# Designs tried in a protein design chat: VH-VL binders against Large ribosomal subunit protein uL3c (RPL3). Part 31

Target 1, 266 residues: Large ribosomal subunit protein uL3c (RPL3), of Bigelowiella natans (Pedinomonas minutissima) (Chlorarachnion sp. (q7xyp4)
Amino acid sequence: AAAARASSSALVALPGGRMIEVPHMTKDYRDVKVCSRQRKWEIREHMRDPIKMGLMGTKAGMTTYYDDEGIAHPVTVIALEAGNVVTQVKTKETDGYDAVQLAYKETRDRTIPWPERQHLRKHGNVKAMKHLKEFKIADVSEFTPGQQLKAEELFEVGDLVDVSGTSSGKGFQGSIRRWGMKRGPMSHGSKSHRQHGSIGCSATPSRVYKGLKMAGRMGNERKTVKKLPVMMVNDEEKYIVVRGSVPGKKGTIVELRPTKIVGKHC
Below, E stands for the ipSAE of ESMFold2; O stands for the ipSAE of OpenDDE; V2 stands for 0.75 times the mean of E and O plus 0.25 times the DockQ between their complexes.

## First folded at step 17 (VH-VL; framework fv_zigakibart)

Design u6 (from m6 with heavy chain D100E L101I; at its last look DockQ between E and O 0.14; V2 from the best seeds 0.00; counts 0 for: pae O 9.6 > 2, placed apart)
Fold by ESMFold2, look of step 17:
Structure u6 (fold): chain C 266 residues (1-266), chain A 119 residues (1-119), chain B 107 residues (1-107)
Amino acid sequence: as target 1 above (266 residues)
Amino acid sequence: QVQLVQSGAEVKKPGASVKVSCKASGYTFTDYYMHWVRQAPGQGLEWMGYINPSGGYTKYNEKFKGKATMTSDTSASTAYMELSSLRSDDTAVYYCARGEIYEGYFDYWGQGTTVTVSS
Amino acid sequence: DIVMTQSPSTLSASVGDRVTITCKASQSIDSYVAWYQQKPGKAPKLLISDASSLQSGVPSRFSGSGSGTEFTLTISSLQPDDFATYFCQQYDESPYTFGQGTKLEIK
């Protein structure tokens, strides 16, 4: 029985094929779940601000952590692929709000269009990255273009994070169901009309486009799983482990942000 | 006019560390990535990784991750590579080389730094 | 990792000869190939980028061609200064990799 439970802690493959087995996770992540009266006061004091910086990662897989009582706790390994480099830093003075843009997941230069590569060159001389995401935060003063962010400097074990990712939408089928798109006869006989050399301007009335909805623009949802405890942070091996599940399947790009509201589970 | 000048040869014992420098001149140091390439005696060339001097972003060839640490000092226009836990098979000539950010070839090279690891 | 295989490993030739060195990639790399010349005790020198683009200051007797998986470096009329070791390098995908080298020797 014990051997079987130990073998169920399977290896997790990081992008690029490196395999890890998640190390024994200390139970100290549980101290976040207990709240003293002073701790609750401290959380209320911080509910206004400051919003701290986050990171991007790639869902590498899930495994099981068994606590001292043998109770299974699902955990998700989030890989830190090459990237998490600051590009554009926005301030209220320059852009009307404070934000930091991150570039994530280095790719071949030719897969990124020239205009986007010039944006990256302008903002930190950054290699071609597959994903650019903006993080609105309270204080951008400590971030500079080209800066490599480190997960161990942003998160520690026991922190609560919100993990966001994109789920699949209903696509074209979802668009039809959502708006009840009606497709009456869309016949225009004016094309046979032009064989005589006549002008057929009436072939494209604007009413034909009325009610047509763009498939794929609807039904794609960002999902956020809130208040996940950070179980491990490892910049050398390039991963973060959180308790619970995160949006998407293995390989999904996710955004980790510090939880804004923490008083419910403290 | 572009010139990359590396530090002198080093002789080290196994287990020691060595830090090779590469001083750049004749161009804006932060506009180009600095790459490191090694060549064992009588052997071919191996790319080790690069650093973006404009913020310290690094990428290493997985073969040298944990062995090499690349840094830079923009005020001195100098890139550094530190090799840790030296072994005899780390004996090689180590080159710094300048690369255009979106072109992975090397138009200017340092003269090379010979690192010899012997007991 | 993309493997670059050079052929031949050693090439003997005389001054005035036309020589060709071939480099084969383990996967398609478009034209993202560079060629270098290295003399003993010296750093490599860039000759060709983008498979065929000659670098400034490189004699016109050097030329490159190829795309996809097979690439060549040609020296049309070998000079005494040209005997050295030649390397191809792919830069389509990290880690960037070099061929094993071709030593061009005097016959």
Scores: ipSAE 0.567, ipTM 0.787, lowest interface PAE 2.0, mean pLDDT 80
Fold by OpenDDE, look of step 17:
Structure u6 (fold): chain C 266 residues (1-266), chain A 119 residues (1-119), chain B 107 residues (1-107)
Amino acid sequence: as target 1 above (266 residues)
Amino acid sequence: QVQLVQSGAEVKKPGASVKVSCKASGYTFTDYYMHWVRQAPGQGLEWMGYINPSGGYTKYNEKFKGKATMTSDTSASTAYMELSSLRSDDTAVYYCARGEIYEGYFDYWGQGTTVTVSS
Amino acid sequence: DIVMTQSPSTLSASVGDRVTITCKASQSIDSYVAWYQQKPGKAPKLLISDASSLQSGVPSRFSGSGSGTEFTLTISSLQPDDFATYFCQQYDESPYTFGQGTKLEIK
């Protein structure tokens, strides 16, 4: 009698204060190849069509997700707020490239500029949305302005996604933290424990090269975490769960894109 | 005043197709969705789907996928619904109804078009 | 699909009576319920949206209440013009679904 280990559900707060219960995986997770340092799961050949389109979401937070084998996975819950509506379809003929523009996060009309409002009205008669993003895809023919995209139609458990967002700002940071530089000696009369050290040579080039790694602002830049497996998709509760961490703090906007798979598995 | 005027009654044989029109006036045609609802004789109302005239996106009730095709002509402020492969159980009054964007209730209705399928 | 169960199917009442029609949803749908009045040979007319929002031009004797799974339409004092069929409708989730209808007849 395989004791149905009562999969403890995790509570996660979504944007707006709504609490959701994220159930543990009841299905065999062996179908998801996790490119993690810990366990190379055998990727079963996805018999489905590849992911065709991405979505925007809001990082709700992280929790622990237990699979059917009792293995704990760190996961990020991404809330799907109002939005993910197709606003414009760009084609090679009209714009020089194929892409689908999505609008995300409903807002009041007064909060967006008039030109943007008119754009949303013109293209699909979409309500005022705070964010617009383009997704470059191979085939745009399936998308029409005004179309509401659903996560369950685009993503399945086991799919690999690239999640992009703005990383957390860390302010001005030293070279050690920012670039992982080594510190100087702590003993023997050293006075240069955390100093940057040399920044160049004397005669040649007699300058500091542009782009030299030094102290400065860290974070608040676009980052992409690649090949994250989708653990759960729920359109009813409007969230998607991916394994691992995604860029940004709670409440930040993230983009879920199909993973660019080079080769057979990764 | 908002008005939705539908085409006249149709009598068709089984297997035939029929196209019903709904002409909108009194408002900006592209600012609202156009829904279609049917009512069989003595029966309740059944939502069939809608079209967003701005962009032409359609959403169908799964029950009517493949049966109904919704289109619109913004220049004529007219919505169309085509029913294919008509059967006797398709006999009903078909209504077009205006709906606000992302809202699922209908504030204005056409007068209805009776489609009768008889051998 | 969300099922809207409307009761009663038929209601006999007299002018001046208070009439209540109930609609139960198969799942919680918050307040996304509309009520319609339909007279024979005519299209439905929207009376109430969002469970309790009275539409413009609708007499104040009509009122709607409810949230979650139970909704009610109330006519405080029935008038001769109110004898018709009434329908509830949910628009929380597609496909949008209607109740079976309540035929209000003269007693």
Scores: ipSAE 0.020, ipTM 0.554, lowest interface PAE 6.3, mean pLDDT 85
ESMFold2 (binder alone), look of step 17: mean pLDDT 94; pTM 0.958
ESMFold2, look of step 18: ipSAE 0.321; ipTM 0.659
ESMFold2 (binder alone), look of step 18: mean pLDDT 94; pTM 0.960
OpenDDE, look of step 18: ipSAE 0.011; ipTM 0.510

## First folded at step 18 (VH-VL; framework fv_zigakibart)

Design w1 (from u6 with light chain Q55E; at its last look DockQ between E and O 0.01; V2 from the best seeds 0.00; counts 0 for: pae E 22.7 > 2, placed apart)
Fold by OpenDDE, look of step 18:
Structure w1 (fold): chain C 266 residues (1-266), chain A 119 residues (1-119), chain B 107 residues (1-107)
Amino acid sequence: as target 1 above (266 residues)
Amino acid sequence: QVQLVQSGAEVKKPGASVKVSCKASGYTFTDYYMHWVRQAPGQGLEWMGYINPSGGYTKYNEKFKGKATMTSDTSASTAYMELSSLRSDDTAVYYCARGEIYEGYFDYWGQGTTVTVSS
Amino acid sequence: DIVMTQSPSTLSASVGDRVTITCKASQSIDSYVAWYQQKPGKAPKLLISDASSLESGVPSRFSGSGSGTEFTLTISSLQPDDFATYFCQQYDESPYTFGQGTKLEIK
């Protein structure tokens, strides 16, 4: 496949107004095989060991990059703002589970509650950060409070990541948009074009089951897009580029987690 | 007034270990990193690593991994650096230096500790 | 490792002279450079951080400039107390590295 257009680079705005130029896709990304339409990827033999730890980032935006073959790839640039510092290491012995807590997005001391501030100070003397998230990992022994994590040490081009975040709020939506329900006939005297339709049976159960899909608020919920390939990692410019879209609007916080590979990598 | 007071000069034989102390005063000990820098006679400065007294995280120059071990005692506001398997080329003045969190420059220095390794 | 090449290694000057010391980085390091003054038998003293930020208590005759790969320390009018060894240091990337030093001596 070839794209209709070729581009050598794309300009993307990062938080704070800094602009970056992202070059062509690397060949390393091209070595990642898609095994299904649902963004299931096969890990190639040349891939490194699985990612050990995740990071937090800020969605900077989406753009299109072209590889050397002229193929267009939709990508999301994730800015790495100040943070991604280990604040606490939880272990099975102390907390019942293994996890590393990261702090992200530096803020002023006065903007965070005192208990949280004290927590950050006690655990690694971390500056005031706006976000705290835990990452469950298999081996926490390599992490120590106060440790600054670097993207280039954790991620390589071709790695698969699960990106989690809060999806964009879409307000109150109908059943068609929210749940992908089909509309009714538009002709033949139909008066139920976009109506929900039946919501249950009268005799049994004589109620609407809890959880029945209906119109309601859409978005603004935690979503995870799985198995996104990392295309670029740049600690100097403080960004990661992943293929595909990630949850949320520009400026929202996202979590990059190691992809759980099940079965034959699909 | 910020002060870093280091332990006295040490003379050691090859193969021995030495532990240098750096007592901090005049500021909150846990609010800053403690770096260690050495200077061989007539030579330049070499960054060895740092410790975050809060939490105990350490980062070493690769050159000094296995050679230097940095620790701290918050209750005593004291940082320690232990040098193991001393060699003649370890002869130098060792400095502790204060650094702000996530910053790599040093605003206050100890007076230095001379470590001499001789047979 | 980032190499900081400092020049000159030795500089002879007189009181009242304008003195410039240069430090070149092996790669771009933005403005993450510090300058230190060291007198014999004493610990280094921080003069400038962030390439141009003068530390408190440092005389205004000291100034720093530069970005990217080239940095300069300037003493506008040399004073007797300024004769010492000066070091540049980068802190853009670990390990932090110093220049080899410039010994400023009396002409």
Scores: ipSAE 0.015, ipTM 0.537, lowest interface PAE 7.9, mean pLDDT 85
Fold by ESMFold2, look of step 18:
Formats: C-alpha cells, sequence, structure tokens
Structure w1 (fold): chain C 266 residues (1-266), chain A 119 residues (1-119), chain B 107 residues (1-107)
C-alpha cells in the first residue's frame, strides 16, 4: 500500500504540461557515498577534482518518496527544457580564461536583443534562448559551439551536485542588462511553501528562507544548495531528480554543477 | 511567516516631505528586492521602483525619479521611501511589495500607507 | 512603456458563473504576466505569475492563459469571495505596468 502511494505521489508536471512519475527509488540511495575519510584526506592534501561542466534546468516541483521502512524522503524534479546548447567556448589563449557559455530555454527572436541574437548565430548558430550563462571549467576541449549537452553524459545516479538559483555568473555581464527586471531565469515561478501538484511536500529546512538568490548584474550573487544526490537522470523525458530541496519556486531556473571536493568535509 | 508592516497614515502640506517605512519579517531581508507601488484614490496601480537591500542598488520608474528616494536599513530589516516636494496629486496609498531577485511581480505586500497632501 | 489594457472594466456576474477577464499588451511580452486580486481597502494579492502559474493557496478555479500580447484570467465557478478588482501586470520591461483593473461585482 505504501509503495503504491509513493508511486502515485511522485507524479510531477513538467513545463509544457507533460506529467512524469518518478519511479520508486531503491533504498540504496540512502547509502550513497562519494568519499571515505581517507579519500577526503587524499583529495584535500594531494589533489582536487577538476572543475567539470554543469547544466541549467527549471525547477518543476517536489514530491515525496516513501522508502520500504515508511520514511519520507523529499525529492526535487528539475526539468530540462529546450536548450543546454553550447554557444561560445573560451580558452586561456582567446579570452584569458577557460569557460563554456551555455544557452538555455528556447524563446522567440524578439525576446532577446538583436546583438545577442547575432551573438547566438555567430557562436554555433544557436536558436534564440532566454538564458545565457558561462561555466568556468577545467577542460573545455570536449565542447564545440552548437553542441547539445545531455544530462546522462554529465551526471550519473549517485553523483553529488550543487544546485544554484543563479541566472548568470561573474564573467558574462552583457546579456544580463537585456534581462534586468525580466523574469527570464524564473519565468515559471511560484511560491515554494505551497503544494507540489497533488501531493504534499512543502517546506524543507533548505527552503526556510523564501527567496531565490539569483546572481547577475546587480547582486553578482547566488544561492547554492550543495551535495545533493542525483536520484535519476532521464534525457528522453527531459528531467533530472535530486534528493532534497532546491533553491527557488516552481519554475525557477537553476544551475546544476558537480560537487567539488573542498575543505575537511567531502 | 512573511510580513511587511508599513508606517501609519500621513497628512502633509504641499512642499513637505514624507518618509514611509516598511518593516520586513519572516525572511532574509537581503535575499529579496523591495518594490514600491502606489495607488491614487479610485485609480489603478503604478510601479515606482525598487531597492536591492544587498548593496543598496535602486531602480526608479522615470516618472518618480527625483521625487522618490528609496533606501534600506539591513540591520533593522526595513525599507524606506521618501517623497519630496509633495503635491496634491501625490495623494495615494503607497505599498511596499516583495519581489525575488530579478523578478518583476510581487508575492507579498504591505498593508499600505495613505499619504494625503492637502492645504 | 508597455500599456496593459484590461477588458471589461466592470463585470457583473452571479455566484457559479464562469468569468473571463482579458489583458492586451501593446507589444509582445512573452509570458511575463501576473494577475492580482484586490479587495476594497486591502493590498493586492498575487494569484498567477508567468501567465499561467497558479500561486500556492490560490483556489484551482482560477486559471490563466495566453502568450505574446493577449492574456486571460478565468474563474471557472464564481464564489462569493471572488468579488473584487483584478489587475494584470507585465514584468517583461521596466517600468512594470498594470492594467487599469476589472471590477467584478455581484449581479
Amino acid sequence: as target 1 above (266 residues)
Amino acid sequence: QVQLVQSGAEVKKPGASVKVSCKASGYTFTDYYMHWVRQAPGQGLEWMGYINPSGGYTKYNEKFKGKATMTSDTSASTAYMELSSLRSDDTAVYYCARGEIYEGYFDYWGQGTTVTVSS
Amino acid sequence: DIVMTQSPSTLSASVGDRVTITCKASQSIDSYVAWYQQKPGKAPKLLISDASSLESGVPSRFSGSGSGTEFTLTISSLQPDDFATYFCQQYDESPYTFGQGTKLEIK
């Protein structure tokens, strides 16, 4: 009865109205570990994981998973709307630093300024997109302008990710002016303290503050929830599921990045 | 629980100034923009501008630039709007309203402060 | 500045009726529209953002639709608590602008 209820309670609406059901998750997700104490020491003292590429997504909603022991586990569904296309690849030689610029959430040409539309055409002939964000990463050699990123190629179940509610980073200021007071990053927003579709999975500790801190021209700041386990990645149905709460309301644009190993904690 | 509590009604003469306060509680004040919206008697709503309490950046509707000055005190979780050189057509209810960063819609509103400008 | 034009300006209806309020923007604003309800002597209350996203705690009889230049707010079955003034608001470009309001009155 509990398993049936958990299966039905996982139904979440994606942007565009398509409903998905998050499969019953195995109890093994509770034992997800990325680092032992010895491995944390080795990384901290001898090496760090290189900074890897991330993705942008849209918070679709939260649902509750009841495990075989009857314990409720909140999960967040992050939709992968049209986009996550590489535009500009920056290198130390060409731009003084290594970064990949990513375009997210397809829109009409008129919703972006003509210079930015031409920028997209110049860099990979990318369709008009609402959001343009740089990801500073260690190795840009795998990425080509116009390349479609796939979540299943970047993330696996059990990986830890950091999720930020930021629309732009530190190094790309021009496009932010064209999106100043627009709801570009949070075009599908709603208050996170209310219900998720037909099931009750409301306030979590990570969401005590009713705000999404979006980095950009004004704030140059962001809100990041770190070390969230990836529970599911599905490129066919265009979503990724993480355990726990994610910054922002339903419809908030978020950035998913692999967790870096830093400090005395993994 | 999120609350925005504004200062009480004001009656002023033309040429005076008024400073309306908006005390925020139930959330991290610096994580949200504070907008100001006015409503003249029997009329619709007009957006006046906002302040980002984190850093103090302001943006004004050009109609109110030079008339309104928006400030905030992060230690008191309070936003302020000062109207200078009041005229009779500044008579209105003034609301503070919370918006998320880079948002242009308002999820929580203060109760409103009536400013009456009369001789 | 983007002009938001609401229609009708006043609407008389009975409990149980289906009512539709429309907003037209003077230029395309994608889906950047919010709807508010304001009762006499009270502050506005957010009902819908992003043209169609229902705010938590708002009854499901409220719905929004539209994109580009035309947007609608629909109340599927009018309740006594719904008699108020309704505003649309665009937030595509500053200055953010509101429609002139639609007063929904009991018939």
Scores: ipSAE 0.000, ipTM 0.375, lowest interface PAE 22.7, mean pLDDT 75
ESMFold2 (binder alone), look of step 18: mean pLDDT 94; pTM 0.960

Design w2 (from u6 with heavy chain T58E; at its last look DockQ between E and O 0.17; V2 from the best seeds 0.00; counts 0 for: pae O 10.8 > 2, placed apart)
Fold by ESMFold2, look of step 18:
Structure w2 (fold): chain C 266 residues (1-266), chain A 119 residues (1-119), chain B 107 residues (1-107)
Amino acid sequence: as target 1 above (266 residues)
Amino acid sequence: QVQLVQSGAEVKKPGASVKVSCKASGYTFTDYYMHWVRQAPGQGLEWMGYINPSGGYEKYNEKFKGKATMTSDTSASTAYMELSSLRSDDTAVYYCARGEIYEGYFDYWGQGTTVTVSS
Amino acid sequence: DIVMTQSPSTLSASVGDRVTITCKASQSIDSYVAWYQQKPGKAPKLLISDASSLQSGVPSRFSGSGSGTEFTLTISSLQPDDFATYFCQQYDESPYTFGQGTKLEIK
């Protein structure tokens, strides 16, 4: 009982140093990837929904949470730093498409170039923000320049979200890690534990064919992790908790968008 | 021309709440952020936070988070600050002050509202 | 948080004197400093912004200088209505912070 309390009480540091303890999470989430009749129905109904607004956050850290039934949930805490303020609202009439631009993470004014600050002033009289991101959504009529978005108004526990961010740089990686190729034997006297295997034909003359998987750089690119259940939303303490991992390391800015496509091959 | 007029002095008991108003005139209310600054008796000035009247974006000094709540009513050109769970050390003069968006200094101030917390 | 330290805490002077009030920041804040005058029972009044920019309606005997971490407010020829408390304020980063004040008294 003591071990369970310690695991359930893990603290996560938010930007600015405030520590939170993730409260007990409700079991309203699902991770369903089979084509059951219920799953097929859920996918069909989700595809009919209009695209809804998302928001931005900062990866604060990961923890493991045990529910009342002892099931482990690897979760990521996403901090809601100062921002999530609507700036430019685009319509088909003015810009040819419907979108809402969102500003996130207040910074000191001189960090932001003058032209960008004038853009922010023009669109809602918004403070200097580190990040501007556009969200294409179905209905922009609810959003006004200068409006601060609230996470509890946008997301509920159990909603599925796609989380986008820049993945952590992993440098140059061998074929095993990048492509999942098999390691050489570990226990039979082999010294070829992480070396790349044969890359050409045995025939003479030898050459490398196009399309062969090779070592290369990993990470440092935009990545979206899809279909993450929202485990908790807290506007007072300024965080959202999602199940699973999100792109990037602690401090990475991420975008949370409602999941559009929830199934595959259904 | 620019004028900020605050509500009158308040005397409250510990645990009560108080809402201070700041009515702006002589300028377009939504063009400037409204800041709140506290001055305890015989003490210096402390910045408490601000609100953007145009969309309700608010930011608080961490020292006053959970204590102060800032709101505005654009139709009345009035900003509000509510202090909750008052304690004796909340006794102070509370000023509203107008700030240019990309300048954190205050060109016009309200006359101040004295809030006294005593049992 | 950026700490603003004023000196002196109290300054006694006579009409006609030149007085100088100094404000030091705990880190470089470029020129993002404002100076205020406050008379007893009254709200502060902005005198100087951007370390040296005199606000409209402020007498030219007030001047400001400095950059980085040290800033000064100078009154070139003290007048009877200049006896008040003066504050510096940084606005480079939130939370915006004030110096503890300098009380300018009649000698």
Scores: ipSAE 0.540, ipTM 0.783, lowest interface PAE 2.2, mean pLDDT 82
Fold by OpenDDE, look of step 18:
Structure w2 (fold): chain C 266 residues (1-266), chain A 119 residues (1-119), chain B 107 residues (1-107)
Amino acid sequence: as target 1 above (266 residues)
Amino acid sequence: QVQLVQSGAEVKKPGASVKVSCKASGYTFTDYYMHWVRQAPGQGLEWMGYINPSGGYEKYNEKFKGKATMTSDTSASTAYMELSSLRSDDTAVYYCARGEIYEGYFDYWGQGTTVTVSS
Amino acid sequence: DIVMTQSPSTLSASVGDRVTITCKASQSIDSYVAWYQQKPGKAPKLLISDASSLQSGVPSRFSGSGSGTEFTLTISSLQPDDFATYFCQQYDESPYTFGQGTKLEIK
């Protein structure tokens, strides 16, 4: 258990400059167990059935919560901007797979291509939205084009979600930072402090294998953080709070998907 | 010119059902939501819900869930609202009103349909 | 549900008067307020959307202002055609709700 500290609320800025106060952690959150070091959580028996559908959101930022016991919890606030409207329902019969397409982040009509605009009109009569994403789900029968999804109807405190997004770009990075490679000796006449080292063998294969970990661009790629517990859902204030960090910078779009529970413990 | 023309006045007995129609013209029917608002005699306005004619999705005020059923016929550019299990307190003028997609204000209104529930 | 409290319920004024109607929301609703005019036996007519956006064809003597929880409809110079009932409406959150109305009558 972490050292007891004075419990406090935290302020977080949402898109548009609105500030929200994040309350203390609930007891329900504390009942979620970690099944591994890789942020794998177990759903308690008292928890509801797994989430049926995902949402898109905007990363608003991170803050720290203190629960009633004074334990600090790092959390990410995800703003729910205009959107999360069903635009299309795909079925096995029509498309070969079951999925619900959501539109997110309202924009002006002129900012999206005409075909996309027509798509939104045709299927869901939805306003121009900047982002379209499909969510594969088991049962699509509950969803209809034009339907506005609400976070409180889909998520409850303690639910586990997979959060996907584009990670922060870090530019061109060396092998140490990018791949966690170790340094060479810093003394004893070493000139290979941060060099990559060998990149292969001369005779066989006489080439560098594709995919060899080397210096290069780091970040700005799709990443998923799995099994993050939902700590708070508020449709009135239009945000979701999850424990832990999510990919991307403030203002980036993230996808909240139902966690796939695999195995006995995770 | 945008026009919403509703069906005529209805007189029903308690327990009966009534279906009000709203025919739209002067615009693309599927480009807008169709909302329904009622007004009891001498009272204010109450939003009942809307239908998205394009997708057929309906959203109801909780107060009217189970009471009102909204449908649409795209080919006829007509929206329908059916009221079931009518009571005396359902006596009101019912309006259809056009709203922009994903908006909650109403720019054009039907003339209203008076539904009277009396024994 | 968001409650829209409109005041006054009744307002007596004369032609040429400046008239102000106020609507207070039970919570902050940004600028998602519309104003309607309703004459007896007629459907409401949209005057203003987004708290201050005057609709096409509406006389310029009508104006709306406000944000958050307090909103105002103003008629700068009352005309004979303006005697009616006025309603505010929020559309920030479902269910959409209306004020109780303000009946503007001749003094």
Scores: ipSAE 0.000, ipTM 0.494, lowest interface PAE 10.8, mean pLDDT 85
ESMFold2 (binder alone), look of step 18: mean pLDDT 94; pTM 0.958

